VHH binders against EKC/KEOPS complex subunit cgi121 (cgi121). Designs and how they scored, part 153

Target 1, 174 residues: EKC/KEOPS complex subunit cgi121 (cgi121), of Schizosaccharomyces pombe (q9p7j3)
Amino acid sequence: MILPLFPETQVHVFVYENVSNCAAIHEQLISQNPIYDYAFLDAATILYKKQVYSAIIRALEDRRDEQMKTKTIHSEVILSLSPKTEISSAFRQFSMTKKSKNIVVVKIDSKLTEEEEFERLDKLVEGNRVEFSDEELQKLIDFKVLKKNYKLDPSTLENPLASILSSIALRGYS

## First folded at step 16 (VHH)

Design m43 (from qm1 with A33V; framework vhh_6qgx_2)
Fold by ESMFold2-Fast, scan of step 16:
Structure m43 (fold): chain B 174 residues (1-174), chain A 123 residues (1-123)
Amino acid sequence: as target 1 above (174 residues)
Amino acid sequence: QVQLVESGGGLVQAGGSLRLSCAASGFTFSDHVMAWFRRAPGKEREFVAAITYTGSYTFYTDSVKGRFTISRDHAKNTVSLQMNSLRPEDTAVYYCAATYAWDYHTERAYEYWGQGTRVTVSA
């Protein structure tokens, strides 16, 4: 995907359901294996494509402006999903866990084509790849988790998109 | 509620050893990476060592590799730093820290911090 504000940046987003090897992937992430340099998110926390794109754009803006708070662009994506600039809590809120079943995987600065990246990721993730679409994400979301992460009240929960995007855009200001 | 309490600091001669301990309470110890940072007089805090949730992986700054060993005890909610072959440049206040994130070298990634314990290595 091409982002209007970052046309030179290669971005790929993948969704996997019924993943059986999350514990193994998590172990590779904590060992800092460079092959696993992606943002691995729990799909229970992601409701919209725009939510993911907004976090990616914020991370890329912070990198451009030399204002990253984390060591890698992929960690910055995880941080950017959170309404607050607290790295530890952002990972607790949005990152995949050993017990995750469905995941969203983000790759920035890929040197590979989308097809080549699919082939690579399919070897790392033991699950069923599904389309990155609002329809598929809505099947995987946990509304209790979403409500807690973005502090949504009953009125905003009916149409949370604007509130979520505002929280991501205003992270670090609020 | 959240508390990290360091102990084991002191004065030691170059070439000597010290064992630092950190007792954790008020959070789920087993879900957190534990680390040691240090701050020498007039300098900023720097990363020393980290140990992952289960203890399976450890990370060290280059200057302490082979001399320091980080370990953790889940039954006691403690993390320890065994410091061997101490050098005058190891003189610092040593801080215990905890994070959920796997961004181990980044000071800002650490959510909980102890008050520090002083280590002085004389020539």
Scores: ipSAE 0.761, ipTM 0.883, lowest interface PAE 0.7, mean pLDDT 90

Design m44 (from qm1 with A33Y; framework vhh_6qgx_2)
Fold by ESMFold2-Fast, scan of step 16:
Structure m44 (fold): chain B 174 residues (1-174), chain A 123 residues (1-123)
Amino acid sequence: as target 1 above (174 residues)
Amino acid sequence: QVQLVESGGGLVQAGGSLRLSCAASGFTFSDHYMAWFRRAPGKEREFVAAITYTGSYTFYTDSVKGRFTISRDHAKNTVSLQMNSLRPEDTAVYYCAATYAWDYHTERAYEYWGQGTRVTVSA
C-alpha cells in the first residue's frame, strides 16, 4: 500500500476469517511477544478499507510529529480508530479478543518483504486468509458493534463512511 | 461506579516489609491489566509493577525486581503488592491502576486510578 503523505512507509493489511486460535494470539499480545508486533483488530469493527487507511495515516502523522500516546505504532493504529483519545477504551472497542473469529492485521515498517510477512503471519494465525477489500470486510462486520463504536444513528448507518472518517480525523478535544 | 481503593501504606524502617492491597469494583476485573505506580515528592509518577488479567505474566521496574511481588485474587477482585527489603528511595505515594490495553508501561493507557496510599521508609 502506498500512502501519499508517507511514500517510504511499508504498510501491509491482512484479513483472516474463521480464526480458531484467537485466545492463543491474545496471550502472546498480553505477554508482549515481539513476534506479534502487529495491530490485531476484530473484523467485526471494520467496514471499509478507507477506515483502516485513515487510522494508519493518523498514527503515522502522530509519530512524525512526536505526538504518539502509545508505545508502538501498532498500538497507535488501534487508538486512531477510536473517536476518543482514550487508549483503554480504544483497545476495548477495536482490538481482537480471545473470543474473536475474524481479524484484520496491520503491519507498519516491516523489515521483511511482503511475501515473507504473508508466510510469517500465516504461521501465527489459524484461519483462512481473504482479500483486503470492502466486499470481504462487509461480510465480517457487525453493524451493532460499528454503531456503538462510532455513535451512529439509523440515518447515518445507511451510509456511514463519511461519519466514520470524520470520527477518526476529529478525535478527543479540539 | 468504578472504584480502586488502596490500603496497607504506612511508616516502616529500611529493610522492613509492607503489603499493599487494592480493592476493585464497578468494572470487569478479570479483563484488565492491574498495575502499581508510585510518585515520590516533587517527582513524576513512575511504573512499579503490572500483572496480566490471567495472572500468567508479571512485569517489574528494575529497581524493585526481586524485592516486590505483584499478585491478584480473582475471587476477591483485589491486586496486592508485597514489598520486601524496603529502602528509603521506595518512599512514595503508591497508586493502583487498571487498563484494558496491553501497553502496561504507558501511564496514559490506564483508565482507572485509585487515590493512593502513602509509604514512608525511614533510614
Scores: ipSAE 0.718, ipTM 0.863, lowest interface PAE 0.8, mean pLDDT 89

Design m45 (from qm1 with A33F; framework vhh_6qgx_2)
Fold by ESMFold2-Fast, scan of step 16:
Structure m45 (fold): chain B 174 residues (1-174), chain A 123 residues (1-123)
Amino acid sequence: as target 1 above (174 residues)
Amino acid sequence: QVQLVESGGGLVQAGGSLRLSCAASGFTFSDHFMAWFRRAPGKEREFVAAITYTGSYTFYTDSVKGRFTISRDHAKNTVSLQMNSLRPEDTAVYYCAATYAWDYHTERAYEYWGQGTRVTVSA
């Protein structure tokens, strides 16, 4: 996709359900294998496409302004999903774990087309690709996790989009 | 209450060895990267070494690679730094730190910190 504020930046987002090798992927992430240079998110934490895009835009803004808090743009995406600027907590809240079943994978600055990234990721991820759409994400979300991560009250859970986007955009400004 | 308590610092001559230990409590030790950082007089804190959750992978800054060895003991909830062939440039306060993130190089990524133990290497 093309981001209006970052038209030169190539962004791809992929969704996989019923992933059987999350423990193996997690080991590769922990070992810093450069082949796995993506943001690997637990789909239980993602409700909307706009949630992911807002985090990507915030990470790109921080990179542009030379204000990144993490080592890589992909780690910055993980941090940017969190309403707080605490890196350890953000990874605990949003990153895939060895027990994850459904994942969202973000690639920034890809030199490959979306189809080429699919071919590459399909070799790394043992699961079923689904469309990156609000409809598919809403099948994979865990509302208990979402509520905890964004501190949502019961009344906000019926339409949480504005609250989530505000939390991402206003991180550190409250 | 989360605590990281360092021990083993002291004065040693160049070429000597020292072993630092860090005792962890109040969090799930096995789910955290453990690391050592140091701060030399007049300088900022810098990364020294890190070890993954299980101990399967270790990472070192170039200046200590081959001289320092990081290890962890899950039964005792400790992380250790064996420092060999010490140089005057290794003089610093050494800090034990823990993070859930695999962004091990970034000081800001570390959630829990010890108070530090002083290492002085004489010429």
Scores: ipSAE 0.740, ipTM 0.874, lowest interface PAE 0.7, mean pLDDT 90

Design m46 (from qm1 with A33M; framework vhh_6qgx_2)
Fold by ESMFold2-Fast, scan of step 16:
Structure m46 (fold): chain B 174 residues (1-174), chain A 123 residues (1-123)
Amino acid sequence: as target 1 above (174 residues)
Amino acid sequence: QVQLVESGGGLVQAGGSLRLSCAASGFTFSDHMMAWFRRAPGKEREFVAAITYTGSYTFYTDSVKGRFTISRDHAKNTVSLQMNSLRPEDTAVYYCAATYAWDYHTERAYEYWGQGTRVTVSA
């Protein structure tokens, strides 16, 4: 995928359901294994494609403006999903855990084609790949988690998209 | 109420050893990466060492590799830094810190901080 504001940046987003090896993947992430240089998100926290794209755009804007708060663009994506500018809290809220069952994986600046990244990730992730679509994401979301992460009230839960996107876009305005 | 309490600092001669300890309370210790940072007089705070929540992986800044050892004890909710072959340039206030994130190098990634313990290494 190509982003209009960042046409030279290669972005790939992958969704896996029924993942059985999240504990093993998490161990690789905390060990800083460079093979796992992706943003590994818990699908329970992602409701819309636009939610992921907004976080990617924000991370790329912060990199362009030399305002990144984290060491890697992938960590910046995780931070950018959070309505707060607190790195530790953002990872607690959005990153995959040892107990995750469904994950969303983001790769930025890939030198590989999408097909080559699929081949690589399919070897690392023991689960079923599904389409990155609102329809598939809505099957994996946990609304209790979403409500907590974005502080949604009953009136916004019926149509949370605008609230979520505003939270991502306005993060960092202090 | 989150608290990190450092102890074990003091004055030591070059070539000597000190063991720093940090007692953690008020959060789930076993879920957090623990680290030591230091700030020398007139300098910025810098990374020293980190240990993953499992205790399986440790990370060190180049200047302390082979001299310092970080460890953790889940039963006691403590993280320790064994400092051997101390040098005058190790003189600093040492801070214990905790984060849920995997960015161990980034000071900003650390959510919880202790007040620090002073280490002075005389020539």
Scores: ipSAE 0.732, ipTM 0.874, lowest interface PAE 0.9, mean pLDDT 90

Design m47 (from qm1 with A33D; framework vhh_6qgx_2)
Fold by ESMFold2-Fast, scan of step 16:
Structure m47 (fold): chain B 174 residues (1-174), chain A 123 residues (1-123)
Amino acid sequence: as target 1 above (174 residues)
Amino acid sequence: QVQLVESGGGLVQAGGSLRLSCAASGFTFSDHDMAWFRRAPGKEREFVAAITYTGSYTFYTDSVKGRFTISRDHAKNTVSLQMNSLRPEDTAVYYCAATYAWDYHTERAYEYWGQGTRVTVSA
């Protein structure tokens, strides 16, 4: 996909359900294996496509403005999902874990087509790909996790989109 | 209460060895990657070494590769730094730090920090 503010930046987002090898993927991530240079997110934390896009846009803005707080653009996406500018906490809140079952995978600056990235990821992820859509994400979300990560009260939890997007947009301001 | 307490610093002659230890409490040690950073007089804090929560992977800054070894002991909730072939340039306060993020060289990525232990290497 093409982002209006970043037309030269290739962005791909993939959703996998029923992933059986999350522990193996996590081992590759902590070893900093460059083959796994993606943002691997726990789908339990993602409710909307706009949530992911807002984090991507924020990360790209921080890179453009030379304000990145992490070493890679993919780590910056993970940080940008969090309402706070605390890197370790953001990874605890949003990144996949060895116990994850469903994941969202983001690739920025791909030199590959979407189909080529899919073929590459299919070799790394043992699970079923589903459409990146609000409908599919809503089947995978854990509302207790979402509430905790964004500090949502019961009334906000019924329609949380604006609160989530505001939290993402206001991160790293001060 | 989260605490990281360093020990083992001191004065040593160039070419000598020191072993630093860091005792962790108040958080789940087995889920956190651990690192050592140092700050020399008049310099900013810099990365020295890191070890993953599994203990399977280690990372070092180039100037200490082959001389320093980081290790961890899950049963004792400790991380250690064995420093061999010490140089005057290694003189610094050494800090133990903990993170959940796999971004080991980034100081900001660490959420828990010790108070530091001083190492002085004489010529």
Scores: ipSAE 0.770, ipTM 0.896, lowest interface PAE 0.7, mean pLDDT 91

Design m48 (from qm1 with I51V; framework vhh_6qgx_2)
Fold by ESMFold2-Fast, scan of step 16:
Structure m48 (fold): chain B 174 residues (1-174), chain A 123 residues (1-123)
Amino acid sequence: as target 1 above (174 residues)
Amino acid sequence: QVQLVESGGGLVQAGGSLRLSCAASGFTFSDHAMAWFRRAPGKEREFVAAVTYTGSYTFYTDSVKGRFTISRDHAKNTVSLQMNSLRPEDTAVYYCAATYAWDYHTERAYEYWGQGTRVTVSA
């Protein structure tokens, strides 16, 4: 994928369902194994493609402006999904856990093609690849988790897209 | 409700050793990474050492590698910093901190902080 504001930046997003080795992946993430330099998100927290893209764009803007709050661009994506600028809370809210079942994986600055990244990730993730689409994401979302993470009331929860995107874009404005 | 309580600071001669301890309560210790930061007079807080929630991996700032060892005890909900071969430049207030994130060197990644324990290393 090519973003209009960042045409030189390669971005790939992958979705896996029924992942059986999340505990093993999580161990690699906490050890900061460079092979696992991706943003590994819990699919229970992601409802829309635009939600992921908005977080990626915000992270890339912060990198461009030398205002990253985290050490890596992939950690910055995780932070950028959160309506707050609290790194620990953002990881608790959005990152995959040992108990995750379905995950969304983001790669920024890949020197590999999308196909090559698929081959690499398929060796790391024991699950079924599905299309990165709103339809597939809707099957994996947990609305209780979404409501809690974005502080949605019942009326907003019925049509949450604008509220979610606003939260991501205006993150840090208090 | 969340508490991190440091102990073990004090005055020591250069070349000596101290063991700092931090007792954690009020949050799920077993899913948080634990770290030590320090602040010397006139300086900002800097990273010293971190240990993952599993205890399997540790991280250190270059100036303390080989001299300091961080460890954790899940049964006691404590993290410890064994400081050997202490130098006058190790003089600082040492803070215990906890984070759910695996961004260990970043001060702003830490959610919970202790009040600090003072370490003075004399020449």
Scores: ipSAE 0.842, ipTM 0.920, lowest interface PAE 0.4, mean pLDDT 91

Design m49 (from qm1 with I51L; framework vhh_6qgx_2)
Fold by ESMFold2-Fast, scan of step 16:
Structure m49 (fold): chain B 174 residues (1-174), chain A 123 residues (1-123)
Amino acid sequence: as target 1 above (174 residues)
Amino acid sequence: QVQLVESGGGLVQAGGSLRLSCAASGFTFSDHAMAWFRRAPGKEREFVAALTYTGSYTFYTDSVKGRFTISRDHAKNTVSLQMNSLRPEDTAVYYCAATYAWDYHTERAYEYWGQGTRVTVSA
């Protein structure tokens, strides 16, 4: 995908369900293996396509403005999903874990086509690819996790989209 | 109540050795990467060394590679920094820090910090 505000930046988002090798992937992430330079998110934390795109746009804006808080654009995406500018907490809230079962994978600045990234990721991820769509994400979300991460009240829980997007856009007001 | 308590600092001659220790409590030590940062007089805090929550991977700043070794003891909830071949430029207050993230060189990525232990290396 090409973003209108960042036409030179290639963005790909992939969704995998029933992943059996999350522990192995996590080991590669903590060792900072460059082959795994993606944002690996726990699908339990993602409800909407717009949630992911809002975090990507925020990360790209921070990179453009030389205001990144983290070392990599993919870490900046993870941070940008959080309503607070606390890197450790953002990783705890949104990153995949050894116990994850469904994941959302974001690639920014890919030198590969979407098809080539799929072929590459299929070698790294032992799971079933599904469409990156609101319908598929809603099958994988954990509403208790979502409520906790965004501090949602009963008044917003029925339609949380605006609250989530506002939290991402206003993260670390300054 | 989260605490990181450093010990082992002191005065040492150039070429000497010191072992710093950090005792962690109040959080899940086994899920956190641990690091050492230092601040020399009049300078900013800088990264020294880190290791993953498993202890399987270590990261060092170039100036200490081959001289310093970071390690952890899960049974004792401690992280240690063995400092060999010390140089006057290693003089600093050394801080223990913990993070859940795998962004080890970024000071801002660390959630928990100790109060520091002073290391002075004389010529």
Scores: ipSAE 0.830, ipTM 0.915, lowest interface PAE 0.5, mean pLDDT 91

Design m5 (from qm1 with F27S; framework vhh_6qgx_2)
Fold by ESMFold2-Fast, scan of step 16:
Structure m5 (fold): chain B 174 residues (1-174), chain A 123 residues (1-123)
Amino acid sequence: as target 1 above (174 residues)
Amino acid sequence: QVQLVESGGGLVQAGGSLRLSCAASGSTFSDHAMAWFRRAPGKEREFVAAITYTGSYTFYTDSVKGRFTISRDHAKNTVSLQMNSLRPEDTAVYYCAATYAWDYHTERAYEYWGQGTRVTVSA
């Protein structure tokens, strides 16, 4: 995809359901294996495409402005999903775990095409690729996790998009 | 509730050794990476070493590679830093820290911190 404010930046987002090797992937992430330089998110935390795009845009803005708080752009995406500027908590809230079943994978600054990244990721992830769409994401979300991460009450939970996007955009602002 | 407490600091001659220990209480940190940072007089805090929650991978700043070894004991809920071939430039307050993130070199990534233990290396 092309982001209007960052037309030069190549962004790919992939969704996998029924992943059987999350423990193996997690081991590669904690070892900082360069092959796994992606943002690996738990799909239980993602309800909308716009949620992921907003975090990507925030991370790219922080990189442009030399305001990144993490070492890599992919870690910055994970941080940007959180309503707080606390790196450890953001990873706990949004990153995949050994017990994850469905994942969302973000790649920024890829030197590969979307098709080439799919081929590469399909070798790393033992699961079923699905479309990155609101319809597919809504099958994988855990509303208890979403409510906890964004501190949503019952009235907001029925239509949480604006609240989630405001949390992401206003992170670190009073 | 959660506390990290460092011990083992002291005065040592150049070329000597010290073993620092960090004890965690209130939480096991079984899913957290643990690290040592240090702050020399008049300088900012810098990364020294980190160990993953599994204990399988370790990371070091270049100036201590081959001289320092980080290790952890899950049963005792401790992380240790074995410091060999100490140099005057290793003089600093050493801090133990813990994070859930795998961004080990970034000070801001650490959620829990100890109060520090002072190491002085005389020429």
Scores: ipSAE 0.824, ipTM 0.909, lowest interface PAE 0.5, mean pLDDT 90

Design m52 (from qm1 with T52D; framework vhh_6qgx_2)
Fold by ESMFold2-Fast, scan of step 16:
Structure m52 (fold): chain B 174 residues (1-174), chain A 123 residues (1-123)
Amino acid sequence: as target 1 above (174 residues)
Amino acid sequence: QVQLVESGGGLVQAGGSLRLSCAASGFTFSDHAMAWFRRAPGKEREFVAAIDYTGSYTFYTDSVKGRFTISRDHAKNTVSLQMNSLRPEDTAVYYCAATYAWDYHTERAYEYWGQGTRVTVSA
């Protein structure tokens, strides 16, 4: 994918169901293995494609403006999903865990095509690839987790898109 | 209530050793990476060493690599920093910190902080 404001930045987003090796992946992330330089998100926290894209755009804007809070662009994506600018809390809220079952994986600055990244990730992730679509994400979301992460009341939970996007765009600016 | 309490600081001559300890309470110690940061007089706080939540992976700033060793004890909820071959430039207040993130070198990534323990290394 090419973003209009960042046309030279390659962005790929992948969704995996029924991942059996999340504990092994998590071990690679905490050891900072450079092969695993992706944002590995728990799919229980992601309801919309626009939610992920808004976080990516915010992270790229912060990198452009030399305002990154984290060491890597992928960590900045994780932070950017959170309504607060608290890095530890953002990882607790959105990152995959050793007990995750379904994951969303973001790659920024890829030199590879989407298909080539799939081939690479298929060697790292033991699960079933599904389309990055609102339909597929809605099968994997945990609404209790979403409500807690974005502090939604039950009435906004019926159509939370605007609230989620506003939280991502306006964190640190209100 | 979250608390990180450092101990073991003091005055030591160049070439000497000190062992700093940090006792953690009020959060799930076993889910958090632990780190030591230091602030020298007139300077910003800088990263010294970190250990992941399992205790299997350690990270050091170049200036202390080979001289300092970080370790943790899950049963006692403590993290320790063994400091050998101390130099005058190691003089600083040393802070214990905890994070859930695997962004170990970033000060802002740390959620919980101790009050610090002072280390003075004389020529």
Scores: ipSAE 0.837, ipTM 0.919, lowest interface PAE 0.5, mean pLDDT 91

Design m53 (from qm1 with T52R; framework vhh_6qgx_2)
Fold by ESMFold2-Fast, scan of step 16:
Structure m53 (fold): chain B 174 residues (1-174), chain A 123 residues (1-123)
Amino acid sequence: as target 1 above (174 residues)
Amino acid sequence: QVQLVESGGGLVQAGGSLRLSCAASGFTFSDHAMAWFRRAPGKEREFVAAIRYTGSYTFYTDSVKGRFTISRDHAKNTVSLQMNSLRPEDTAVYYCAATYAWDYHTERAYEYWGQGTRVTVSA
């Protein structure tokens, strides 16, 4: 995918359901294995494609402006999903865990084609690939988790898109 | 209520050893990385060492590799820093910190902090 403000930046987003090896992946993430340099998100936290894209754009803006708060662009994506600039809390809120069942994986600055990244990730993730689409994401979301992460009340929860995007865009300013 | 309480600091001569301990309460200890940071007089806080749940996931700043060893005890909810072959340049206030993230060298990534314990190494 090509982003208008970042045309030279390669971005790939993958969705996997029924993942059986989340504990093994988590061990690789906490050991900082370079092969696993992706943002591994719990799909229970992601409702819309625009939610992921907004976080990616915010992370890329912070990198461009030399304002990253984390060590890697992928960690910055995780932070950017959170309505607050608290790194530890953002990882707790959005990162996959040993108990995750469905995951969203983001790769930025890939030296590989999308097809090559698919082949590599399919070797790391033991699950079923599904389309990165609002329809597929809405099958995997946990609304209790979403409500807690974005502090949504019942009226906002019925149509949360604008609130979520505003939270991501105004992170650290509201 | 989250607390990190450091102990074990003191005055020691160059070449000596100290063991710092940090007792953690009020959060799920096993889910967090534990780390030690230090601040020398007139300087900013810097990363020293970190440990995740397994012993294979320890991280050290270059200046302490081979001299310092970080360890943790899940039964006691403690993290320790064994400091050997101490040098005057190790003089600092040492802080215990905790994070859920796997961004171990970034001070801003740490959510919970202790009050610090003073280590003075004389020539």
Scores: ipSAE 0.808, ipTM 0.891, lowest interface PAE 0.5, mean pLDDT 90

Design m54 (from qm1 with T52H; framework vhh_6qgx_2)
Fold by ESMFold2-Fast, scan of step 16:
Formats: structure tokens, C-alpha cells, sequence
Structure m54 (fold): chain B 174 residues (1-174), chain A 123 residues (1-123)
């Protein structure tokens, strides 16, 4: 995908359901294996494509402005999903865990084509790839997790998009 | 009530050794990475070493590689730093820290911090 504000930045987003090897993937992430340099998110935390895009844009803006708070652009995406600038909490809230079943994987600045990233990820992830679409994401979301992460009340939960996007855009500022 | 309590600091001559320990309580030790940071007089806090919750992965800043060893004991909820071949430039207050994130070198990534233990290495 091409982002209007970052036309030279290559972005790929992948969605996998029924993943059986999340514990093995998690071990590779914690060892900082460079083959796994992606943002691995728990799909239970992602409701909209715009949610992911907004976090990517915020991370790229912070990189452009030399204001990244984390070591890698992919960690910055994870942080940017959170309404607060607390790195440890953001990873707890949005990153895949050993017990995750459905994941969203983000790759920024790939040296590979989208097809080559598909080939690579399909070998790392033991699950079924599905379309990155609002329809597919809405099958995988956990509304209790979403409510907790963004501090949504019942009225906001009925139409959470604006609140979620505002939280991402205003991260670290009140 | 989260607590990280450091011990083992002191005065030692160049070439000597010290072992620092950190006792953790009030959070799930087994799912947090543990690290040591230090702050030398007049300087900013810097990363020294980290160990993942599994104990299988360790990370060190270049200046301490081969001299310092980080380890953890899940039965005792402790993390330790064995410091060998100490140099005057290792003089600092050493802090124990904990994080859920796998961004080990970033001070901001650490959620819980101890009060620090002072290490002085004389020439």
C-alpha cells in the first residue's frame, strides 16, 4: 500500500486466523530475531483498517520528526495503537501473546515485494491468511479487550471509530 | 504493591568483582523482562544488561560484554548482575528495572524501577 503523506514508504498488512504456533512466534519476537521484524498484533484488539492505518501514520510521523520513543518502526506502530505513551503497557495491550489465535502483522520498509513477504510470512505463521478488511477484522475482534484498551463506555462502544482514531492521534497529549 | 529492591553495591578496587541482586515483588515476575541500568556522576542513565523472562536471552551494552553476566532465579524472584574486571568508568548508581515489552535497550520501555545501589570503583 501507498500512504499519501509517505509515498516512498512500502506498507504491507497481513491477517491470519486460527494460528497454532503463536508460542513459537512469541519466542522469536522476544529473542529479537531479525527475521521476525514485523509488528505482530493480537487481532482481538483491531476492529478497523483505519485503526491500523492511523497507528502506522502516527509511527511514520514520529520517525520523520525524530520523535520515536521505541527502537524500531514496528515497535512504534504497537505504541501508536495505545491511547498513552507507555511502551510496556502498549505491548501488553496490543501485541500478540503465546495464547493468541488470530493475528495482524504489519511490515514497513520491506526490501521484498508484497508477494515475497507473503511467501516468507506463510512459512513463519501456521494459520489461514484472510483479507485485510473491516469485514474480516470484525470476525476476530474481542469487544471486551477493545473497550478496556480504549476506555470505552457503552454509548461509545456502539460507534467506537471516532474515539479510537482520536485516541491514536492525540496519544501523549490531553 | 510493586517493589524492586537492589543490594550488593559498594566500594571496590579496579580489577575487582561485585555481585548485584534485585528482589522483585508485587507483579508477575515470570512474564517480565528484567534489566540493569546505571547512571554515572554527571551523566544520563544508560542500559547495561537485560534478561528475558524465559532466562534464555540476554543482552549487553558493548562496554560490559565479557565482563558482566546477568542471570535470574524464578524460584526466588531475583535478577542478578555479576560484575568482573571492574573499571573506574563502571562507577555509577545501578538500577533494576522491569518491562513487559521486548524493547530492552530503551529506558522508556521499563515500567517498574528500583531505587538504585551505588557502585564505586577506585583506581
Amino acid sequence: as target 1 above (174 residues)
Amino acid sequence: QVQLVESGGGLVQAGGSLRLSCAASGFTFSDHAMAWFRRAPGKEREFVAAIHYTGSYTFYTDSVKGRFTISRDHAKNTVSLQMNSLRPEDTAVYYCAATYAWDYHTERAYEYWGQGTRVTVSA
Scores: ipSAE 0.778, ipTM 0.888, lowest interface PAE 0.6, mean pLDDT 90

